# Designs tried in a protein design chat: miniprotein binders against Protein EXORDIUM-like 6 (EXL6). Part 3

Target 1, 305 residues: Protein EXORDIUM-like 6 (EXL6), of Arabidopsis thaliana (Mouse-ear cress) (q9m8t8)
Amino acid sequence: REPPSQIPNGTLDLSLLWYGQFTPTQKERVHDFIESLNFDAKEGLDPKVSAWWKVVESYQERFEVKDIYRQKKSNRTVAPRIKVKVVRSYVDEKMKYGKELTMGNGEKLVETAIGNMSKVVPVVLLSAQVRAHGVGFCDGTCQHNALAKIKGQKEPRRYIMVSNPEVECPGECAWPFHTADKGPRGMTYQPASGEVGADALVIQLATGLADLATNPDLTKSLFKSETTPYNDDVKKNHESSSMYIVDPATKCTRVFGSGAFPGFTGRIRVDPITGGAFNSHGINHLKFLIPSIWDPKTKSCWTPM

## First folded at step 7 (miniprotein)

Design a3 (from p7c with E4Q I14M)
Fold by ESMFold2-Fast, scan of step 7:
Structure a3 (fold): chain B 305 residues (1-305), chain A 86 residues (1-86)
Amino acid sequence: as target 1 above (305 residues)
Amino acid sequence: SPEQLKEEIYFLEMMIKYLEELVREAEELGDPELIKFAERALEFLEKLIKELEEALKKGDPEAKEKLEELKKRIEELRKKLEELKE
């Protein structure tokens, strides 16, 4: 019942900040994933990363096409697209603000990713050398997608910040390539790229991009859900229900295929030569493991298979 | 495609091997959470192997032989799990 979200001009121009030292595989994997979001070639392998991105795009309003020759409405709707591209990529290998981030340092990294660009989405990626618990990572959180107040700008800026998935809390942020810290003992899978950090970064970035794109203003409620707040006391039990906003990809956390349950990814594929686990295909026949996303049409977590 | 079926079969094999180890651990520990997890995983594997059998009715003989091996291992896991449930 809430109005659908819209991405201005149908484009997401990303400005990446790589904070610390990253492998060539980590950088290439992230760029390949982003390029794969809009890869629709008919000769490509299915399921595609772009099929997952079309579910994200479906959260937007259908545009009514106007007859440009007669000033008439055609009563035809066009499915809106969101074209994602990297317009800036900056590397800070020396880590200007050190290896242990504070909330203030995190804000400076977002500003650095923006630079002097007025219409970009900053994406801050934290290397394995960085400890980001002080910026609110771990304990259920592997990426932030939120609003930052930028000095000298009227409108707050949406950003994504992805924590290092390999060192600080791999059981939360690198699953299923690393054993879970909580819950049932599960299988670990091999990452398709050969590097846990590279494929886990893709999972967290995918979650952030999907949640950002489906709710870019953070002003629309997409879901009504009931929750028991962890700081709840006896008095809050008097509430019969409460509404809260749950982002579509976050709502389907740790679901990668059909039949998933706590500790199990659901249906995926494994490359018998490399052992790499995946559920989707992108550019250059590359294989990716991407998280599920809530589909309001089916009222379920959409999975690639 | 044949390549996709091979990827599905390999995933199935990995799951079966993991579950065989998990059921052995559940037997030693008597942990009801492990038993519950194993039950849900086994239900998934039983459904998946039926789908793959249908897909391979007249396919590669080697793949069919592998699938028959995996089917027997799933049946053995079912028997062991039912014994652990009391």
Scores: ipSAE 0.690, ipTM 0.880, lowest interface PAE 1.1, mean pLDDT 80

Design a4 (from p7c with E4Y M15L)
Fold by ESMFold2-Fast, scan of step 7:
Structure a4 (fold): chain B 305 residues (1-305), chain A 86 residues (1-86)
Amino acid sequence: as target 1 above (305 residues)
Amino acid sequence: SPEYLKEEIYFLEILIKYLEELVREAEELGDPELIKFAERALEFLEKLIKELEEALKKGDPEAKEKLEELKKRIEELRKKLEELKE
């Protein structure tokens, strides 16, 4: 039995754990981004964060529609909705486990984010003061989307852990708001919020959320391709590459608009008042730069513009 | 509303300024990788400006005048880049 590849009941309840010191702008941008995922923007505010999330929502439908049509004419389905909510937000400004996290300490933070809640997805956000070991940050990834063994629970829990993109490896995790440290130097832009660490954090969280929502069971790939590790036990056990997954948003990393290539974002917009770069509009007319998503139907990265 | 046109035009202007500096650097260094990057970016600019000109063919005269200015700068960049190729 292979588990289903869709989120049950179309809800994604997030429990945020802010580990270390964050600016008000970082916290506001993350919350505003999450609220924007299910917020319908009026015409004239295109492209929309909610339109980007509709692509994520419909990803599994694009894969499975042909199977449904082969069954019965009357069994047409509409694209599933995924309502994203923050059900808990906790700040650990004292950094209970210090500034250097081991994998075991990371698991304890995941447990803290879960608390007594069932069916919640823990999101651990690491401040600029923190360095996490054993999770592969700055080694091709800027967020860790994995399974954790939780004491007293039979099923492992999906979680997202986001590294601070601004300090540890800004050339990898804060582009295009910081110069690249590997490959083409490329073009850089001003963040819409005015803080590199806030807008880059949104990019990494967006990537993690999209990858989680398009492959919620983590053990399936919607297409056969090169993989990256999403399970720390697999690295230790030297399992085959089939145990690793390259998910749709990670596959389109550093692609923000049509016409993108290494070192160049593709088509985006820049606010002439703030200088801020963006490719989508959210709640309260806020502007965000969010990653593209691989579309297996077109075999290309779907871009907001 | 003309606000989106301002955002698109400003993006184009930033790209053109960046490429003007990049082509100057490519000329000074003779770096094949910079020349290739400049070529790809210039191809993007040439496609985008043509697309915007067609979309605004019967639109805002002020926007059209600004696009004509930017188009001239793109044409100058193309000429310089072709001189760098062999």
Scores: ipSAE 0.685, ipTM 0.877, lowest interface PAE 1.0, mean pLDDT 77

Design a5 (from p7c with K6I M15F)
Fold by ESMFold2-Fast, scan of step 7:
Structure a5 (fold): chain B 305 residues (1-305), chain A 86 residues (1-86)
Amino acid sequence: as target 1 above (305 residues)
Amino acid sequence: SPEELIEEIYFLEIFIKYLEELVREAEELGDPELIKFAERALEFLEKLIKELEEALKKGDPEAKEKLEELKKRIEELRKKLEELKE
């Protein structure tokens, strides 16, 4: 049967809705990150954000097999490309539904992001002023990649909703730029942009985009994603772990480099001038910290370093 | 590249400093979870320092000197951790 999350014609058209007040840095970082998925960083700057996106793209080979648990390799040496475009960006600074969102309000925001456009993926970004109730944010999740049933449309729409990472639960959603509340104290790092809320927002968006592009699961609840909490054994996952359908980026949560374990990011780099932590290069000499992604070929979390 | 090696060395330095503080805390508290964390972190650092030493054999003398300093700090951390595990 046909996979539920096919990317039509290799293009992922995003409609962004910024709900509440955001800094220019938050907006710029999101746009720069998205552009960096499509275009290689300058020659000699490795690892690249675009290389991480190639791992996401490689999942399209798996969707050509009817049984995703059968790890038969395609005759193709390179997976089809997925171009990510922002086709609309809308700002609701006045917060039409207020600062306390219900699930119903969230559904209305998804509809607003879609507007009258066909085949767009709505991305709803929630500002520091906003709390979303009944969505399950701060209980092991910082973004939702789910299906919305839109009035007047036959087919459900995939969407992403990203919580504010900085105010409500920074130990959950802004790590490693904020101390975690669980486990050993852990080390915190400076964000490459200088703003925790901007770089953490990019991490959550990256997770949502990767899970959307790779996720075969159409049965997720409207505002809840199933997350697998990171544990010591994630890099030792056996074949039995690959038999479960888990969102690939969420499965590698809190893994940013090789050698990661609870409380430790794994191998990353730090800019000695800014103190900014990163594991990948994007366009215009920009540096990003992006999450690891599950690689079904190696049965482990692929890391940029 | 030389720039990448400097960024790796800086990451290594700040993580070593963090681990030095964590080992002191583990010594005060005797917390098995902190000792376990320190062991895993130190094992990682010991592997990374060897990789960077190989990369720097024909590199900048100042970077080599910094790496040698960090290597000695890792060795002192290993000694302290082994004392705590006993």
Scores: ipSAE 0.675, ipTM 0.877, lowest interface PAE 1.2, mean pLDDT 78

Design a6 (from p7c with K6Y K17E)
Fold by ESMFold2-Fast, scan of step 7:
Structure a6 (fold): chain B 305 residues (1-305), chain A 86 residues (1-86)
Amino acid sequence: as target 1 above (305 residues)
Amino acid sequence: SPEELYEEIYFLEIMIEYLEELVREAEELGDPELIKFAERALEFLEKLIKELEEALKKGDPEAKEKLEELKKRIEELRKKLEELKE
C-alpha cells in the first residue's frame, strides 16, 4: 500500500479566525505558542516546546512504509521538519453569526478562514461567550478537528476549531487550571499566563495540531497496532485484545508529566514568583503547559519531564 | 540548574499542601477512593523527593533545608495515611 499522507512540503500554513471578543493575553499566547513550535535556540531553557513538536514530526518518518519494513534503529536521514506559521489572522469581533453557532455557521467560519488560499489549514478560535453546536465541545471533547467539504474545491480541507472553555465547561476543558467536573476533582494550578482561557486555548490548539500533523487525512490506518490494549498483569496474553483507534495527543489527554494518573498532571514545574504551572519553554523565555503525546515505540505517553 | 530545582521544589510544596488537605478530607469522609488517590500521590512524592535530594547533594544550603522540611511533612502524611488504611 501507499505510504500514509504527510504534511505537504513540511509546512503548516495556518489561517486563524478569531470569532468574538478575546483579550490581548489570549491572542498573544496563541501566537507565541505557534512561534515556539519551531524555536530551538538558547540552551538551558529545557524542556522546549520545540522538543514536543519534534516528537510530532517523528510520526512522519516513523510511519514511512520502507522505514517500517526495515526496522532500522539508526537512520541516516534527518527526521522531517514541519514548519508552522500564521499566514493570516482575521478577527470577527462583532460575531457575524451571533453567539449560537449551528454546524452550518461553523462551516461558513471555516470557509472564511480559508478564503481564496489553496494550501492553508483553517483554525477557528471561538471566544468564551460563543456556543458551537454539533461539534462535541464540552461533551467529551475540548477541541474539534475534521475534514470540511468546501464548495468549489475538489478535495476536502483539514481544519481545527477550538473554544475558550472558561465559561461553558471549565470543569471539563480547562483542567488543570479549574477543578474537574467528573472523576477525581484533582489538584489545580495557576495558568502561566495568568488567564485560564489563554492557557486552555493553547492546550486545545496543541492537541489539535498534534493530531492533525500525525494523521492529516484522518485515515487512522497507521495507528491500529499502537492502540492495542496493554495488560499490565499478563503482558503476553493477547487472545482477547481489542483494537481502538485514537489520535496520539487525544490518547494522552490530561497527561502533562511523568507519573500522571486521573486527577494528577504528573511531574511539572511551578514558577515560585507567578505560581504558574508549566512543562515547557518557548520564545521570549515564555513558559507553557502542553499535553503529552503518545509514543508508539514505548507504548506510553511521551512527557517533557 | 538551580532555578529549575527551585521550581520543582515549589511544585513539591504545593502538592504536599494539597495532599495534607486531601488526607484530612479522607479521614472525615472515610472515602476509600480518596484514600487510594492519596496513596498514589504520596508514592509519587516519596520518589520525587529522593530524586531532588540527590540533585541537591552539593547545592544551595537553603534549598537543602527546604527539602528536609518537605521530607518531614511527607513522612507525617505517610504515617497518617497508614493509620487511615488500617
Scores: ipSAE 0.651, ipTM 0.874, lowest interface PAE 1.3, mean pLDDT 79

Design a7 (from p7c with E8Q Y18W)
Fold by ESMFold2-Fast, scan of step 7:
Structure a7 (fold): chain B 305 residues (1-305), chain A 86 residues (1-86)
Amino acid sequence: as target 1 above (305 residues)
Amino acid sequence: SPEELKEQIYFLEIMIKWLEELVREAEELGDPELIKFAERALEFLEKLIKELEEALKKGDPEAKEKLEELKKRIEELRKKLEELKE
């Protein structure tokens, strides 16, 4: 198997570009979620968002072999930590490249998010006003992870781009807060924040961050059939091979709790006061619904419950 | 905790209500895929209520009473679903 890919220096510095108009709730939820990834205070409520992030972090030790591991003399007996931090947040409310986003416009937005920073991960968030037809947000992916060639730089840069899940493909990207486009449609959950566009945005960002952290070099990992709740039919005649190959860590994106199966989230919690659905807690006792992570050690989708 | 228990029981309650509606729809449409989905959902609910009963053997009497109410609704759903499969 390939040598393990690792996040340099154990830090993931994010530069956010908010393209278009966003609600305060959308911005607050994204920032609170990111801060919650490394929040592990004993006074915090369980399950924690940070427990989910620890599973992501454990991929850094995925390729340790028994004999080498036994002989390893290190103060690092648990998975290396990946500290996630927002180092820049820029808002383009007027949408410099308009409301119809092409792939070329997307590359320019990535460059804008990078600015003058050499080791930042650009995260481009698209508002409800933006249509990104053809960028691949409507066939099982609601975030775009790729490499961008930056003028004046030798190596391409990894980026995340997230569409607004309420408008581009809500039956795919805002589930389970919106009815699915196919199959049983009768059940939806209420978002913990009160805004579908905020909580669904967090789900897509969580997926993008997990994908990036578990496969930072964007190596093409063939997803093989294993015991999971879903038969992943990635054979949807996609032209792009990057859309065709799904990283193992993110194959559980429609699993939120134990007992999940196609069309059903699995075991979660619902706040009886707000009706809000969640499976994890972050900073300030905030409640989040985040997708499962494939755990290669157990060969199963790890769930908070 | 008492709060966690309320959250899990409320989740169970909304799942049961949703499944009751789904089973009615499956009956009207006679759709084998909907019937199969309802079967998997019901199996999940049956397992979940057993877990909650086990966790609450020495728990709050009010919570136990609520679980007994929900258990009866699950048993009624099982009976209706078996009738639909025949």
Scores: ipSAE 0.646, ipTM 0.868, lowest interface PAE 1.3, mean pLDDT 77

Design a8 (from p7c with Y10W Y18F)
Fold by ESMFold2-Fast, scan of step 7:
Structure a8 (fold): chain B 305 residues (1-305), chain A 86 residues (1-86)
Amino acid sequence: as target 1 above (305 residues)
Amino acid sequence: SPEELKEEIWFLEIMIKFLEELVREAEELGDPELIKFAERALEFLEKLIKELEEALKKGDPEAKEKLEELKKRIEELRKKLEELKE
């Protein structure tokens, strides 16, 4: 019965908490990706990170999703826009709770990222040396996107938690920059940033942001709407595990381009200078590999190319 | 654009290199799953090369020469894969 979380006022204000040791490349890559969401890249360089974000912004209308979060839009002359902005970035290099985080410790990090700020979405980023328990990292998922009840606040808070997977589970959560746990060996690409962890963090963050924006009240959509595009039988053959409902970007995990199938990314591009794999362009001529979004109309993943 | 085309050509080249190694492994191991994967990937690349050839019908001579090289390698992969299916 708790009231659902909302994306505030057409602006998505992020508060980043970096837990542990990160390279300058990893930090810059995440910031550049976020800035690229609302930046119209140089003309003629397609596809764009901003075009992908426009799909996310217009998700309910673009794909005609009929669920509890869709508001009636009549006679609107301007497309919806969500401006993503980093309003705070805090670094805990010493790792206050150590390298092994319980679910309780993770919740405290979320609270630290919020601080005394109303209407921010906390984003907790864990370094490669950190292990987070109870969130499913490296055990069927590569990012955590959930609701937290904050003491003294009426509304629960939506948050995102991502982890650099390059030490713990690169074969599951850093593909296609690392050989997959299943499938043919040697079918990998170089990360466009030059660092596996930096590009993997971007994929995880992109997934979390897209899922948050397309389903801001996760719990209500999952349990109250029988027509939601997020309700799908993903792991029906798992007897010891409950079936889980998956959000649009999470549902398209490992799909980066058209024609994708298990072990193959689908149609992407490779930078001739760096060898880096990408499917979108952002600020400062930067190139990013970002996830596809489930399309309930076609019952397939919408891909950037 | 010429820049976008160059990026797609590099993608093709990387995938062809991967498939050349994969087909060799499939030949040595006789793994049916590896053969099935190679078949799906090769079908995808055969369709993509045709699209790029049509796009370049009136285009850059250097890009055309590179596509002809990649097309021959794809045709060689097709022949090897058909031999493995026999």
Scores: ipSAE 0.675, ipTM 0.883, lowest interface PAE 1.2, mean pLDDT 79

Design c11 (from p7c with M15L L48I)
Fold by ESMFold2-Fast, scan of step 7:
Structure c11 (fold): chain B 305 residues (1-305), chain A 86 residues (1-86)
Amino acid sequence: as target 1 above (305 residues)
Amino acid sequence: SPEELKEEIYFLEILIKYLEELVREAEELGDPELIKFAERALEFLEKIIKELEEALKKGDPEAKEKLEELKKRIEELRKKLEELKE
């Protein structure tokens, strides 16, 4: 119930729990994406995944005590960096709690990901064999950001749980690599990695990481509609036009490039050799398609191109 | 870079192919939502083609020829879409 502290010392130490069977490509893709968040080397190709992460980092300017001198200066202020790294990666291929997860089972997986570690953010990734109930997967979400009250700990712990993107509702969780289940017709692209389940997993994880990093305490309203009255169905009513809290990545859902509209990604690039769709580059010349995020400075969804 | 332009041109080509199919489907079904989608996508394509023409001022003749081919296809799609709105 006590809000967790903001990201300590600008580090985001992740403990990954892979629940079920995953391909080597899925695991490599997730690790490469995470390493790419802080990759800003001169020899790298543009736009970079790290440029997207700098927009996420800029949200810290809103929550930290600002230097009064810099606030009055015309010079640019630089937001502190968030160094993201994987400190633990655990695989539960046999699925200890089975293929049908309840909220209670999800909390136990979060505890397993934490283990004996203080200061880690648990990330639970669910394989194609798994269904998680009570978290809203396939009902408007493909990742779950929440606070868990861990027994024996004073402060609740932030966690991310990422649904399998390919099997239960691929038109929601694997777009734009799969045709949409609802809404306007859109074009389908090939994943840069060659695997829908790998690139879609990266999109959902990216959304979760951005939402977590921009609102680490889950106690502040970042966005509110001023044009509609407060919706009485505040629980799981995600219909547009209610007065509600919206996280920056969620506010830009299904936007990947400039000129996006419902059913269309916006401006992206396609590798003419592989057919892979992407909008950013990371480590080892790897290409990623990552979701847009709201930029409060420009009052728009920031896109790599 | 030349490689980036090639990636942009290929993106436009596959999007145009998709729209050619979608406009034919819109003609067969008379679905106003498909027509609206096609209209917005064509506006986007027309905007990007102008930016690529600007970028190709010092460009490869083969890339410029391909861009001119895509521009003609966009113009044909525009004509068909305007006929459907009638």
Scores: ipSAE 0.659, ipTM 0.873, lowest interface PAE 1.4, mean pLDDT 79

Design c12 (from p7c with M15F L48M)
Fold by ESMFold2-Fast, scan of step 7:
Formats: sequence, C-alpha cells, structure tokens
Structure c12 (fold): chain B 305 residues (1-305), chain A 86 residues (1-86)
Amino acid sequence: as target 1 above (305 residues)
Amino acid sequence: SPEELKEEIYFLEIFIKYLEELVREAEELGDPELIKFAERALEFLEKMIKELEEALKKGDPEAKEKLEELKKRIEELRKKLEELKE
C-alpha cells in the first residue's frame, strides 16, 4: 500500500524563469497572484484567492484521513498550510534557445531555473512568441507540469511550464478572455489586469500549482473521472464511457463559478469601473479570475462563488 | 455588501445584453444549438435575479430600480425564446 505524498516542509519555493519579452503587467500579475495565495484578506472582500488555495491545501489532509489504519491520521486535525513564495526570478529576454523550443531545450530551461538551488520548484514562463514542442501546449493542454531528471541529482525535480497563449492559441488557452475555438458559443469577458496574456498566464499557473500541490510526485491516482463538464460537450456522452484519472484542476476545466456549463463560466463578478471579470480578491484589493478545483470532500468542483 | 451587489448587478447586465444579441442571432439563423445555449443561460439568469431580489429587499432604491429593469429584460428574453422554440 502506498503512503500519501506531501509537499516537503509545507513550502513551495518557486524559481521563475521568464523566457522572452513580457510586459510589466504580465510580471506583476504573476507575482501578485503568488503573494495572494497565502494572503488572508479582511472579511467583506470575499471570495479570496487564499480560500481557493485552502482547498488545494486540504488535499494533504484528505489523503491522510483516507488512510484510517495508519497513525498519520492522528497527527492532523486541520489541513496543513502550504506557503508559496518566489525565491528567484531570472529573465532571458534574448531567448538563448530561440523561439522554437524542442523538448531538450525546455529541459535546459528547467535546469537554468533550478540553478544551484536545492528544493526549489522551477517555473518556466514562455512569452507569446515562443513555441514549445513536445509539451502539448495548444494541443489539449495550456500548461505543463512534470518530473525532470537533473544531472548530478538522484531525485527527479517537479516543475511547471506555462506559456502566454495570446498569439499561438487564444481560443484554446485564453478563454474566457477570448472566444473559444470549439464548443458552444459563449460570452467573453475583459481581463481584470487589462491584458489577456497577463490573466491567461495566471489561469495556467494556478492550474499548474494546484496540480503540483495535490500530486507532487506524480505517482498517485488522485481520483477517477469520466470527463470534465467542458470535455463532455466536446465528446458525445454516450461515446465517452471510459473512466480516467485526472488532476483536480483539470477535472474542473473552464469552471469559474457556480452554475457553469459549456460556454459559460458560471457566476462571477465584473468590476463596473474597469469591466474586468473576477471571482476572487488578493493583495492590495486586486481582483483575479482563477479556475475551479475539485473538492474530494463534497465531490464537486469548488467555486469561489 | 453594497459593493458586491453592484458587481453582481453589472455582471447580470452585461450577460443579459449578450443574450439579447444571441437570441436575435438564433432567430435569424434558426440554429438549435444557439437556442439550447440561450435556454440554459436564461435559466441561470432567472435563478440569479430571484436571489438578488431577495438580497436587495431593503436595499438602495437605485439598485432596486436597476434590478427591476433587468428583470423586465429577462422576462422579454424568456418570451422571445419560447416563441423560437415553437
């Protein structure tokens, strides 16, 4: 029987590598989102980004409770905190490996983000003009997270790679700020930051962080699912009878609020001054639109609203 | 809170405006998929307006006026959609 895996020491120390040209807004949004994960805002500014992160943190508790015959259960009465912080941020504006990245180039970028640091999680962010091959971007996924074998290290390193989809595949990976390429007709919204790329990067990073934190060693089958709500509409339900294993954020793809259905985000809020769409609040009264996440306690997609 | 209600009402307003355009397109094209989407969206809006009416029972008169305007628009959309389904 396999024991539950956990985030080491309850911390995610992120090392960011910005590959290509990014706007100040794009960089600020990513940093502000990360800081907001552990920010407990005042009552009355609900819902909070940190409330969404507490659902992610609850996966540590849920796995230990499921092992009712192990002593590990007795050591936890509340879900542990996972502190997320940026410990390094490096910029490669000149794009050392060019705009067309092979799988091998991507691995080298992960190694660059790690540098000489032990126990950091590398996060590679690709600018809008970069095309990464072999990672599935714009071909069924909008973020990549995996294990990398690092030269000189015995243990493989968990990493996240995201790309600004604004140029390559906005219809697949920048919804709901851009009309979807497939599925039912739906409404688009304005990004709260004013930039499609900035808010799309936040959605991809949120998905990657949630999947990483809920399944850090990639050795677990967290749960089985038939399909996500959006995927069900793309595929005929009568023809999609197979059970499959998905990560918690992927299971709730394109769900942002209660009452969501294919082509519709669900209940969200829109700032009447800026027109920006959001479902959560972070630091400095900033507003974010973040994806729903599967909650194993309720067996449903947890939504901020 | 008053701020939360303003944001909820504005979301309703822009979504209703989008549906008014969608229903017009559905009427022009006779597309059953557009009609199906509009039906699900309208069901959601009808539920949400009832929740906001309850929350705003003793609220700001201007917000009440806006909700009443939006409610009438939802009722008009329901009428048009039922005509299209027949």
Scores: ipSAE 0.647, ipTM 0.868, lowest interface PAE 1.3, mean pLDDT 80

Design c13 (from p7c with K17E E51D)
Fold by ESMFold2-Fast, scan of step 7:
Structure c13 (fold): chain B 305 residues (1-305), chain A 86 residues (1-86)
Amino acid sequence: as target 1 above (305 residues)
Amino acid sequence: SPEELKEEIYFLEIMIEYLEELVREAEELGDPELIKFAERALEFLEKLIKDLEEALKKGDPEAKEKLEELKKRIEELRKKLEELKE
């Protein structure tokens, strides 16, 4: 009997590996975003980052619906929660494997992020100067979700890898803070943190966490040809060599505001003090711009508005 | 998979619905910059439809029919946008 795929004990314990040089703002921004996933802001500061995460959490109900007898016996009145926290954060400023990473070197970084910890989800964050080959960054996707075979472990380990796109592909992966490579020309926005890289990393991580939480077994709803809502088969046929997995939940992660297609944000809220663009609120009165998430219940993209 | 392709087509339909609203707003405001934005968005979606047509060459007739419907909506948007230009 195969049980439905679920997040064990409703907890995601993240182990972060920062590979290369990052600013304090980039590190703080990522940590603050993660903490905000499970934090309910004050009522006057809607929409919340945690409201966005509740849409992601609702995907857990789909796995439980397979068990008709569980539903009849259950007294559940709310969607299951997934508590996300950082249990380890390691910095490799010297870049042990250099600035050009092979697939093998990437897997070693995943192993480093895991360390001696069981049941942890490794998150590898690459600085702007690092290029990871064979993972599909800048080939139509901005984050990498896959399985790594770990020495001494029976089961392969799910991991997330994100990269600061400021140097390699800002037009692909740092929009709307940078002019987009595709879509209509529009106004670029100031990042709420003041740093393009910091807010771009948050967007990529948000996408990766949504993908992991909605597709924890990597067998559900895989893209065969493209990892973003748009398909560029010509570019993919010439350059892609890696299989990349995307859950349907992430198919609208290029939508941020009232303009609901790639390259056009429509109306986005702007902080009058900083000029920073945002659509959600988190801990300590912080503002974030995070991507839309597909809601299968309404069959629409849910945007924090 | 056929199911993934069907979901991708429904997502494309959502983007077209939003572009239809954008074109309506461009007409209402008469803003030449908004008209240019709509043109670029339309070009982007035309590319997506062409890629999906190639993927569906031997695929599900229902999905193929839906894609033909979306193509016609894009053609209507192109015609309207050209009229708005003058």
Scores: ipSAE 0.000, ipTM 0.182, lowest interface PAE 15.3, mean pLDDT 72

